VH-VL binders against Cap-specific mRNA (nucleoside-2'-O-)-methyltransferase 1. Designs and how they scored, part 13

Target 1, 225 residues: Cap-specific mRNA (nucleoside-2'-O-)-methyltransferase 1, of Dictyostelium discoideum (Social amoeba) (q54wr1r214to438)
Amino acid sequence: IFINRAAVKMANIDKLADLLTPIIPVPGKPRDFIYFGDVCAGPGGFTEYVYWKKTRGGKIKGEEGLDLDDVVKGFGFTIKGQCDWNVEKFSKQIPIHNFVKEYGLDDTGNILKSENIRDFSSKVFYNTNGFGLQLFLADGGINTDGKESLQELMLQQLILCQILTMFETIGRGGNFVCKIFDTFTPFTIGLLYLVYQHFQSFSIVKPFTSRPLNSERYIICKNFL

## First folded at step 5 (VH-VL; framework fv_temelimab)

Design a32 (from t4 with heavy chain Y107F)
Fold by ESMFold2-Fast, scan of step 5:
Structure a32 (fold): chain C 225 residues (1-225), chain A 123 residues (1-123), chain B 106 residues (1-106)
Amino acid sequence: as target 1 above (225 residues)
Amino acid sequence: QVQLVQSGAEVKKPGSSVKVSCKASGGTFSDYAMHWVRQAPGQGLEWIGAIIPDFGTAAYNQKFKGRATITADKSTSTAYMELSSLRSEDTAVYYCAREGYSYLDSFYGMDVWGQGTLVTVSS
Amino acid sequence: QIQLTQSPSSLSASVGDRVTITCSASSSISYMYWYQQKPGKAPKAWIYAASSLQSGVPSRFSGSGSGTDYTLTISSLQPEDFATYYCQQSYSTPLTFGGGTKVEIK
């Protein structure tokens, strides 16, 4: 059903943490409506899961005739071209026509450029009437072909940029999910402590669908203070 | 075209420190890693470390970690390498070199090099 | 750390000769880089990603290889090609260079 392993990972994380029920309702929207952001997660597995869950498997287009704009609205930011959004491959019954794809000021989708972060954040601010996001998802990785020697610096910058983008866009009471590195550095620990200080709860989990030898972990942060 | 221009030759005493600069001109300073490589007289090339100016953090050859400090100033498009506790075996030409990178593409090798800075450590 | 062994350490050749320089890594890597250095000058980038020529490098140069073994070949040596050639890996820190191969006039 889901397009890739990212959607299955998000389903597993959501079952553990109940991330899609907002603690603070969006003004002017039904109680269960959320704005969410999804960065560095092309081809869109996390986005597919959120839309599937919120639309109850596509009831917007089905029997109930739900208005999608009263159910969920997502903002995506991913590198253009190589691992771009593949929304036409999402389960056909899931309506996603209000999903907004952003590629930043230079149209590359490169989150490592501060101008692109500012552009994305400004558009989220405008489109949410300043209220911000109730869920921020960050599943970023980097292309490591022949780059292993500088990989740690690039991964540190990637997590920093994802966290900065989250801080610029998340609303009070919002939830945050972020993929973390194989090895903790003092820099990464400092960033995680900063994040820890801004949420009511903080946990580190390994999705059940991850292989035993996979060092992949996610931080799950609930209720932005 | 892009050039890397390094500071001039230095003569230092054992136990002192030296700070070499490398200014990028005629091109972009962003989207590049800046490497420091040395070459002792008549010898081969030895990597000291690198910094990605956009990140502000540096990676080091463990042989030099604790003695070498690599920094960058984006406002002046200048990278620096400071080496402390100098010994006679640190006598070498020190080069800065840039390397293009992309999160999507491969690293392109050290495509532009500075002219080199001779550091002589003697009594 | 990954050691790079270049062979030969030096060679003497005549204009028009085919020259092959090898670089062997102590463990499997992705990509090799090659640099040309003339006496008293900074190295020049020559080949990247094992086989791609840098801008301005003559077509008589080629690179090949994968895993642990890489080669640089000059199909017809010219006077301006007499130099020392260094291989370099960036797969693992520290970045390392081969010992160099000096191509000398016969």
Scores: ipSAE 0.125, ipTM 0.641, lowest interface PAE 5.5, mean pLDDT 83

Design a35 (from t4 with light chain T93W)
Fold by ESMFold2-Fast, scan of step 5:
Structure a35 (fold): chain C 225 residues (1-225), chain A 123 residues (1-123), chain B 106 residues (1-106)
Amino acid sequence: as target 1 above (225 residues)
Amino acid sequence: QVQLVQSGAEVKKPGSSVKVSCKASGGTFSDYAMHWVRQAPGQGLEWIGAIIPDFGTAAYNQKFKGRATITADKSTSTAYMELSSLRSEDTAVYYCAREGYSYLDSYYGMDVWGQGTLVTVSS
Amino acid sequence: QIQLTQSPSSLSASVGDRVTITCSASSSISYMYWYQQKPGKAPKAWIYAASSLQSGVPSRFSGSGSGTDYTLTISSLQPEDFATYYCQQSYSWPLTFGGGTKVEIK
């Protein structure tokens, strides 16, 4: 296959929820401009979809003469190395030169480290002039092979860290997409209820392109209060 | 060359508590879960619980219920296991062991073990 | 709780013999881990992820298995292999160990 599965999945989610149209415009930018964040998405598929959609497949710069900085700007918080390879595989016609790759204070990209979350959040604050993100994407997962007994503790912390990073960086009216699984602990349920309280709408969906027996779901949260 | 160095042997009375330490020498607890396992004289291995120091989260074997408390101090790379309401059947060698928890890939299990701490519970 | 049953509980074999130790789980799991323990010493990690040898483990050792049944094999037993071998699962809380297999030379 030529199309990244994560990009197709994001397209399906966006079709259902209309996540790339901001309700609150960024001051000093065109109305359709967004800042967005993409964490734990090493393949880069969500980022590829957002840049593709916002630049009209790369045509907006050539045909309309608009600067990329007036169209979209993304911040990635991804594990170092593997993420870079996938992003460089993006179609050359899709401009991504203003996409910012962050790896945290220790340069690993590990979101489970509070120091790295703080570093990423500070850089987002600085680069958005304190306005924050209009879209926050979290597609993080845990390799469970041979580690299933640690899965719930690791998933609890991964979800907590993704949610914490979202709260530190999201702006008013921002939208949030986060991968979850059907098996919940009281801790995870509490975290999701906290998220539920801070958005105008909250939905749990299984994307059409997700494998039938896969237990992955996404929460889609619209309009941060 | 990472070694786990445990505190020395303890003799305790029934009903008291014991706190055993486990320090990483030549490395850190970063990216590792720390497990506690005991072995009664002439018996097999029994898992007590574990902590992920980077998160402060712990999991316990229900057999030890509210009696075991596992903690960690990242600044000194030291994990602790406290066992309260001691009984004679708690007499055992207590081991700490590390396990990688990286969420990308690691399958090594408990790859480095401490030397063990003998805890004797007697009247 | 997943129970691990090791067979045999003890065995005696001659140098050069092929030795097989089995570990059966009460429920299906992804991987098995094996530890070697010599008298008076801490357990030493020996085999991880069912079939991978830890660094420094002699090539005469091998692991295999999937689902509920796992095996540790010593192709040509040596005097230094005298020890108790334990299997262990990390699939479900609480982590559990097999009862151990004591390998005695001769």
Scores: ipSAE 0.030, ipTM 0.590, lowest interface PAE 7.4, mean pLDDT 82

Design a4 (from t4 with heavy chain A50M)
Fold by ESMFold2-Fast, scan of step 5:
Structure a4 (fold): chain C 225 residues (1-225), chain A 123 residues (1-123), chain B 106 residues (1-106)
Amino acid sequence: as target 1 above (225 residues)
Amino acid sequence: QVQLVQSGAEVKKPGSSVKVSCKASGGTFSDYAMHWVRQAPGQGLEWIGMIIPDFGTAAYNQKFKGRATITADKSTSTAYMELSSLRSEDTAVYYCAREGYSYLDSYYGMDVWGQGTLVTVSS
Amino acid sequence: QIQLTQSPSSLSASVGDRVTITCSASSSISYMYWYQQKPGKAPKAWIYAASSLQSGVPSRFSGSGSGTDYTLTISSLQPEDFATYYCQQSYSTPLTFGGGTKVEIK
């Protein structure tokens, strides 16, 4: 997925679920302020969409004299390297300078390592004064270059680690979006049921902007209990 | 530089179990799946299974399911393959081999192999 | 299970000969992997992703193919090339190997 496609996909998901309006306001911030996380999502399409929408296409900072820290603050976690963040390609009028890029304890961005999840979680809670995230986005995928046997094992672990990272960082009333695939193993079904039990609403959608032959879908979970 | 070092040869009786170890050096344990492959005398290569140590998840060739158990100890960078209910047909050299699963390494296949462990099953 | 049929099972060749080994998969796959094994030694990774040479593999070796049919070619056989060559797929579980092609001195 390219940046523009991911941003359009997120816009479609948000239109269906209204994910960027917080139920519980952050103490000391304006009502519409949001902390969000974006994991396994380099080069950053979901992050671009959130900043674009929250800054009204970049107009808020210029028109109202507001500090970006009173509008939105994002935390990113993605593998370091080729699929790393590409914020330089974002629309130049969208302010994004307060976005925090994290790469975990070993500086690799590998979410599959528990040490990296713990490090990311610690930094999120430090930077949110213990409030946690009001939106958690997980658009992670793997490409094992035609190695379907590895893909099955890695995909299960990727989904597990994204969900664990969400549980470690999400705040009460937070919303969760996670990419899943059509391979509903007993393990994956069990994970989805666990997630289902912790949110007020749960749905599975296939964005119409996703490729027709792509097996990807998204779970959309609202209002962490 | 990078090496996989396996445990020494074993002679086992029919019906017993054998556990072969494979120790990684030079940072080869993280970001890699560890495969086990055997080769009977004068025969070809046969895949037994694999484990991804970072996840603790394993996959097996159905032929060995229920008899083979593949485990890993990340603290010692060592993978293990245990084969139970041994028969004479299990006499073979057992190899461990690593395969990268990161975005940068996944295309190399099983790029580093252990030296092999001869397991002989005889009375 | 994807079966790999490797041919020939053995061949006799002289130094300087062009050698071609084929590997056919029972269903379409992405990529093929090749390993060289000498008597009493572990297999060595030789060719990955159908056509890329592993570090240290002489340029006289090449790999090609897609879908179900793959080949390993040695343009000018050298004494150190006498070995058994195995193809292997990682497309689906169980991972499988071809039966091997033994390249012998003529």
Scores: ipSAE 0.040, ipTM 0.587, lowest interface PAE 6.9, mean pLDDT 82

Design b1
Fold by ESMFold2-Fast, scan of step 5:
Structure b1 (fold): chain C 225 residues (1-225), chain A 124 residues (1-124), chain B 106 residues (1-106)
Amino acid sequence: as target 1 above (225 residues)
Amino acid sequence: QVQLVQSGAEVKKPGSSVKVSCKASGGTFSDYAMHWVRQAPGQGLEWIGAIIPDFGTAAYNQKFKGRATITADKSTSTAYMELSSLRSEDTAVYYCAREGYEITYGSTYYMDVWGQGTLVTVSS
Amino acid sequence: QIQLTQSPSSLSASVGDRVTITCSASSSISYMYWYQQKPGKAPKAWIYAASSLQSGVPSRFSGSGSGTDYTLTISSLQPEDFATYYCQQSYSTPLTFGGGTKVEIK
């Protein structure tokens, strides 16, 4: 059903944590509506899962007649190029026409650039009437095929920028999912502790779709304070 | 396509410090890690450290930690390496070299573009 | 720290000869990188990821290896190939280079 392994990972995470049900309703929207963000997650597996789940596999428009804008609206941010959004390859049954793809001020999608974070955050602020996101997804990663030099610094910077983007866009009561790795440096531990202080609950999980030898983990944070 | 241009030769006294610059032209400066490597006369290559300009934090060879400081200025596309408490054995040609990378793929490219080198001579 | 040992440290060869340079790592690594340096010049990227030739490198050059042992081979040595060749690892910090192999004219 899903186009890639990321959608299956998100399904497993959501099954464990019930991340798509907002604790605080969006003003002017139906109770179950959410705004969500998906950063560094091209070609869009997490986004595909959220739209699939919220539209009940595409059935909501056919059976209930609801406008998509009353069900879910996502904001995506990923680098342009080979890992860009692949919306045309999403399941054709999933309505996704209101999904907003952003690439930042310089049109590269590079989250490591502060100007791009500010541009994305400003657009989220405008499009949510200042309310912010009920779900923030960060699946950015560094290919650590081996223990290659500087990958630890790249990973630290990537995690920092994803967390900063989350803080700039998340609304009160929002949920946060972020990919991390087993390499716990003082910097990474400090960032995780900062995140821990801002959510009601914090957990670390390894999706069962991840390889046993993969260092990939996710933090799952519920209810932004 | 990309060129790295380094500052000119320096003659320093023992105990002083030297700061070498490396200006990138062509291509995007922040997309590349910038390395510093030295070579003493007639000797091999020795890695000093590297910086990712967007992060501003450098990684160092433990041998140089505490003496070397690597910085980057994104506005001028320039990386710097400062080495303090100079000794005669620090006499070497100092090179900057870029290493490409991609955020989402984590693919590291080796040091594909090198500066012309800066001769630093430490003598009384 | 991963130590790289190059063998030989120098060799004398004639135009047309097959030249083989080896680089051994003190522990297993994923990839090896090679640089060519001519007297008075900066090193040039030559071979990356053990076996991939940098753009502009002649096809007479090849790289191979895995684990701890890596090799650079020149199938038919040309006058412009006389240089010092260095291997380098990026598997762990600090990045380290081999001692270099000087290919001299016979």
Scores: ipSAE 0.005, ipTM 0.499, lowest interface PAE 11.3, mean pLDDT 80

Design b18
Fold by ESMFold2-Fast, scan of step 5:
Structure b18 (fold): chain C 225 residues (1-225), chain A 125 residues (1-125), chain B 106 residues (1-106)
Amino acid sequence: as target 1 above (225 residues)
Amino acid sequence: QVQLVQSGAEVKKPGSSVKVSCKASGGTFSDYAMHWVRQAPGQGLEWIGAIIPDFGTAAYNQKFKGRATITADKSTSTAYMELSSLRSEDTAVYYCAREGYEITYGSTYYGMDVWGQGTLVTVSS
Amino acid sequence: QIQLTQSPSSLSASVGDRVTITCSASSSISYMYWYQQKPGKAPKAWIYAASSLQSGVPSRFSGSGSGTDYTLTISSLQPEDFATYYCQQSYSTPLTFGGGTKVEIK
């Protein structure tokens, strides 16, 4: 099954919001094709779920005979290193050979650097012929195990950079999922209001698979205006 | 190896402001938070606040909020701490100290691994 | 605000002695940090995450603890260990330091 709890979280979120069916078809692609982005998401649970769902559990090479490039294409962005993408550990029945891993201009995967956001955005623009993403997933977080002092500053900046990257890459009619925490500063509230203004619907959800006392929530935003 | 070099000693009058600088040399300014900590003569250490230069975001000890302003200039690898409305009890050695972080874990658990030499600020009339 | 209480405030010991410094937090925390400060100098990072030694710290030093009680131990005190040791927490803002333990060698 899935390699981590992030895939199960995404399954729960998708069941509630139907995020993988595009409202606006990608020109030149079949009706149900999507481009998607997955940032700060190593080792790749959200990506594994999306490919699994879109390839109908990996049947694309077998009984349905469809080219993967006519079904789904993902763009990933995460820190390079030990917590990097584990695509080789994804279920072997899930075809993911067209998944693109990006690490930004400086090759670090650090989304907190504006030059890396610009590099990622440019590559998404080029690879989607300017159409952009129909699904943007942001599961970035910080380790909250007793390290609260600077982690809250990092969380604030992480949320900002994930939202900025989404705005630069999402296409009209795209859906957005972003991890947030219960700390509502004026800055965070302002960011959420900005996001709210750009989508047809906005929801805040706690997935069943989140730790019971964790302040972890997700915003689910449908249909980018 | 890296070092943090702070500006020189200051003597200030009550009610004035002081701005201390801290320049990183021989290493990266990226991937670090910069803390400001003070120590009054013969006393212990007290945290003022911190900034993450890559983001420009700062946090403060509420005791100093409204009086302390922490900033950073990435182009010169320099962090600053400005303290206003000075009182005699603000007389102390002010230190800058860096702390590394890891984005994947969001962890700053390394502690303040490199410290500046300190800047003595004396507030007297 | 989390208060850190160090015991003892001061101690005097002979070279080769085992020295134990305790830091008690007013509420439960995950990790503790320790710094060594010699007279007239800036503090030096010594132990992070309760038990990990900073680079260059002699192996005779060790840290342990969890919850509210943390300990720094010197297994065989040396002359260069004369210093004040401070514990520090980063669990809750504001970051706070203990009052310090002055280690004096006879």
Scores: ipSAE 0.007, ipTM 0.535, lowest interface PAE 9.6, mean pLDDT 80

Design b19
Fold by ESMFold2-Fast, scan of step 5:
Structure b19 (fold): chain C 225 residues (1-225), chain A 123 residues (1-123), chain B 106 residues (1-106)
Amino acid sequence: as target 1 above (225 residues)
Amino acid sequence: QVQLVQSGAEVKKPGSSVKVSCKASGGTFSDYAMHWVRQAPGQGLEWIGAIIPDFGTAAYNQKFKGRATITADKSTSTAYMELSSLRSEDTAVYYCAREYEITYGSTYYMDVWGQGTLVTVSS
Amino acid sequence: QIQLTQSPSSLSASVGDRVTITCSASSSISYMYWYQQKPGKAPKAWIYAASSLQSGVPSRFSGSGSGTDYTLTISSLQPEDFATYYCQQSYSTPLTFGGGTKVEIK
């Protein structure tokens, strides 16, 4: 029912790591409520999964129990245009009307621009009353085989900007999921060590649905310190 | 619309160096990689290298590594390509071209080109 | 290095003819790009991501292909279409171009 492979990958990761139950409750919200961010995320597979799971497949409705704003609220950031959000293709059973799409200061969704990161971070800070996110998802990628210096620079910068955006928006006790590749540079290793130092647990996983020959992996980081 | 304007034609002696400029207008300079491509008289297109202005670091075709230096000045929205140890076979029209990013970091399509700079290497 | 082989290197055609240009890569790639160049002018972006037309390119042009084999087709050749066409790949560095196909008047 999910729109793409990203939703299935996220389901597999969450089954292993239980990422959607916060250890620190959001003030003024029910215990299981989370704010989450999803960057480089078009067309929205990770976002679809989170809303599906938190709303019990759409069974939680305002009239029948909780307002959606007491269940989950997401903030998305992705490049505007061809790889943008495709929420109209999401399962019609999943309520998602409170999902916030952000495109940064210049309205492009380009996470490589520091002013766009600041704009997104400011909006998250405002909308969470300074508490920050309980889940940060980063599924950004580029087509590289590790032999292309220009594409390798783009990949390094993309991973850096995703991690920077996470540090700017994540709340204490928050969980982080980020796509990485097996082609490690000293730069990437250094970034992963910084991430490792800021979470209670750190693991690397290959989702069940990933192709065997892909270099794709995910870091799963629990409980931001 | 983005426009790229290059410096004028150059005549150089063998063994010297040449520095060609490419000024961008009508768009955000830092958002795009700037490529350099040359074309010898009556020949096809050959990629020299590219720079991403925000990184300040250039990527090169190995054939030109050590002779070509690509730089960018964000304050003037200008990219430069310097080629040293010139030989007669370096006689060509040199083009700058802006990268259009279709899919984040994965496609390097040159959507806007400068008018070209003829560099002639002769005595 | 990925080598791109264009065929034919030149062709002579009349207004109204269907023209087909092929580009073969030495290794499988995701996308192909095409440029039109007229004598004394800079190349113009023409087709991107194998099949998408650049803004302003007439609908008589089309691109297709995947893997190692890509094609540019002109369904009904017009006088303004006489030019040299180049394919280009960005899958692997260095970026490489095909040798070009010169479309001439017959």
Scores: ipSAE 0.005, ipTM 0.459, lowest interface PAE 11.9, mean pLDDT 79

Design b2
Fold by ESMFold2-Fast, scan of step 5:
Structure b2 (fold): chain C 225 residues (1-225), chain A 124 residues (1-124), chain B 106 residues (1-106)
Amino acid sequence: as target 1 above (225 residues)
Amino acid sequence: QVQLVQSGAEVKKPGSSVKVSCKASGGTFSDYAMHWVRQAPGQGLEWIGAIIPDFGTAAYNQKFKGRATITADKSTSTAYMELSSLRSEDTAVYYCAREGYEITYGSTYYFDYWGQGTLVTVSS
Amino acid sequence: QIQLTQSPSSLSASVGDRVTITCSASSSISYMYWYQQKPGKAPKAWIYAASSLQSGVPSRFSGSGSGTDYTLTISSLQPEDFATYYCQQSYSTPLTFGGGTKVEIK
């Protein structure tokens, strides 16, 4: 049903951590409504899962008196081009018309650029009336089995930029999911400790659907302080 | 056309420091990693380190960790490599080279453009 | 760190000869990169991703290989091809280069 492995990974993670129920309700919205962000979101599997779960597999689609804006709203930040096509190919039964795709100030979707992070963060602030996100998802990677020579620089910077974007957009009580790899530097360890200090709980997990030889893991952080 | 232009030759005494610059033009400075590679006279190529300019994230060959500092100034499209505690063995031509990258894709990258080189001579 | 061993370290050949140089990695890697360097000049990108020629590189050059063994071949050596060739891996940090193969005229 899902368009890629990321949707299946997110389903696994959500079953372990119960990430889609907000601790702090959004003012002016129903209790279970969430704003969420999905960075490095192409081709959109995490986003597809969140909309599927919050709309009950599309069962609340088209019900009279129920607006999608009272159920869920997502903000995506992803590399422009290939990911656009895959997002448009989401399951037709999943209502997603209020999902916002952002590509940053330079229109590339490159999260490694501070001006793009600032642009994305400003739009999230405006669209959430300053309340911020209840769920932040970061599934970025180089997509080379984790072994390319520039991977240390790229992953270090990518993790930093994903975490900075999270800090700029997350609201109190928000949950954070971020892909990490086993290539740790003192910088990355220090950065993860900073994240640890800002959440009530911090876990590292390997999703059931990850390849046996793949060293990818996810940090799952609950309740932003 | 893409160009990397380096600062001029330096003569230094043992124990001193040298700072070499590399100015990029004809492309986008911030879209690339900037690498530093040296070559001692008649010898091969040795990687020193690299920087991604957007946030100043740098990585180093362990051999140079603690002596080399790589920085970048996005406003002038210039990368710098400073090497301290110079020894005669540090006499070499120092090159900057750029490498493209892209997140989320399995791209292979290489040093597509090189600076002209900066000769650093360390002698007493 | 991954060590790259080039063979031979030098060779003498005549115009029109087929020249082959090899680069062996101490552990398996995905791709190899090759650079041409002439005396007093900066290296030039020559072959990337094991087998792709940089723009402007003559078709007499080719690259091949996978795993630990990679090869650069010149099918019919020309006078302008006399240079030192370096292999380089970008698979793991620190980035490393082979010792170079000097191609000299006979």
Scores: ipSAE 0.005, ipTM 0.484, lowest interface PAE 11.1, mean pLDDT 79

Design b20
Fold by ESMFold2-Fast, scan of step 5:
Structure b20 (fold): chain C 225 residues (1-225), chain A 123 residues (1-123), chain B 106 residues (1-106)
Amino acid sequence: as target 1 above (225 residues)
Amino acid sequence: QVQLVQSGAEVKKPGSSVKVSCKASGGTFSDYAMHWVRQAPGQGLEWIGAIIPDFGTAAYNQKFKGRATITADKSTSTAYMELSSLRSEDTAVYYCAREGYEITYGSYYMDVWGQGTLVTVSS
Amino acid sequence: QIQLTQSPSSLSASVGDRVTITCSASSSISYMYWYQQKPGKAPKAWIYAASSLQSGVPSRFSGSGSGTDYTLTISSLQPEDFATYYCQQSYSTPLTFGGGTKVEIK
């Protein structure tokens, strides 16, 4: 059903943790409607999965008299350019015309810039009438290509910025999924402890589709307090 | 196309638990919500909760959260509703209802209902 | 939670009469659903998406409305229309039903 392996990975995480059923409904929206964010996630596998699942594989169509805005609405934030959103490669039956692509104040999609986080957060605030997101997905990674000595610092910054963006946009009862790696610094451990304190449940999982040599793990946090 | 058949009537004592089953046949079970609704004698309809079998997670009316447990077994196409710590005011007919989908309007509605299960709580 | 108020709670009308039942939501919703329930029987899906008749429902029934106000109309009441009619919203949790309107023939 999915060509994009990130979508399959998200399906495994959702099957394990059941992330798409909101415990606090969005005022003015149907009971199972969610606003969600997907950061550092081009070309869009996690977004593809969420839209597929919420629309029942495309059974819901806007031109049929139902506004997609009553089913699901996503906000994406990723680096502009080569790894940008590629929605044309999504399953053709999935309606996603209400998906909002954001690139921050400087139009680069660089989440490491505080002004870009602020701009994205403001857009989410206005688009959700201040209610925030019921699901926040952070699948960010880096490639240092000959700058391996900078990798740990860059990963710390990326994780920090993803978590800050989550705190700025998530609503009460929201769920959070964030990619992490096995090598933890005291800084990263401190960030994870802060996240742990703000959710009803906290888990660290390795999706079935992750490669054995890949240190990739996900924290799955349910019910933002 | 889908038919829902519920388990038989139950008489329970206060403080006990009851588990009602709802077996679906003749259609898709997994990707549509199965709802539980009750009706006390002479009263209106009250929503208890629902489950989408593919997700395995149930949503509940806050009034029943902590006492009601809704589950589904995809292998037998059967949904269950268990209600614990029974009180006399829990005496009611309990219905399961499958949520269908109308693609033209993009809306879900409880299009098929079980026959109901009378649960009587008395000492 | 969204509260649904049905009016009237009960009514008596003669065969051939036009009957209108109103359902008012405490906040704006997309769609309203209607169910017919006869004594001792399970509710039957009757009208979905505010105005669409369930298969097998006689054409004398119609639904209309948007936002907070919805109506079910029977253009020419028949003896088999004796029933309680419930409106229901699935716009937000918890799902809620109106108090019901009992339709009796004079």
Scores: ipSAE 0.000, ipTM 0.410, lowest interface PAE 19.2, mean pLDDT 79

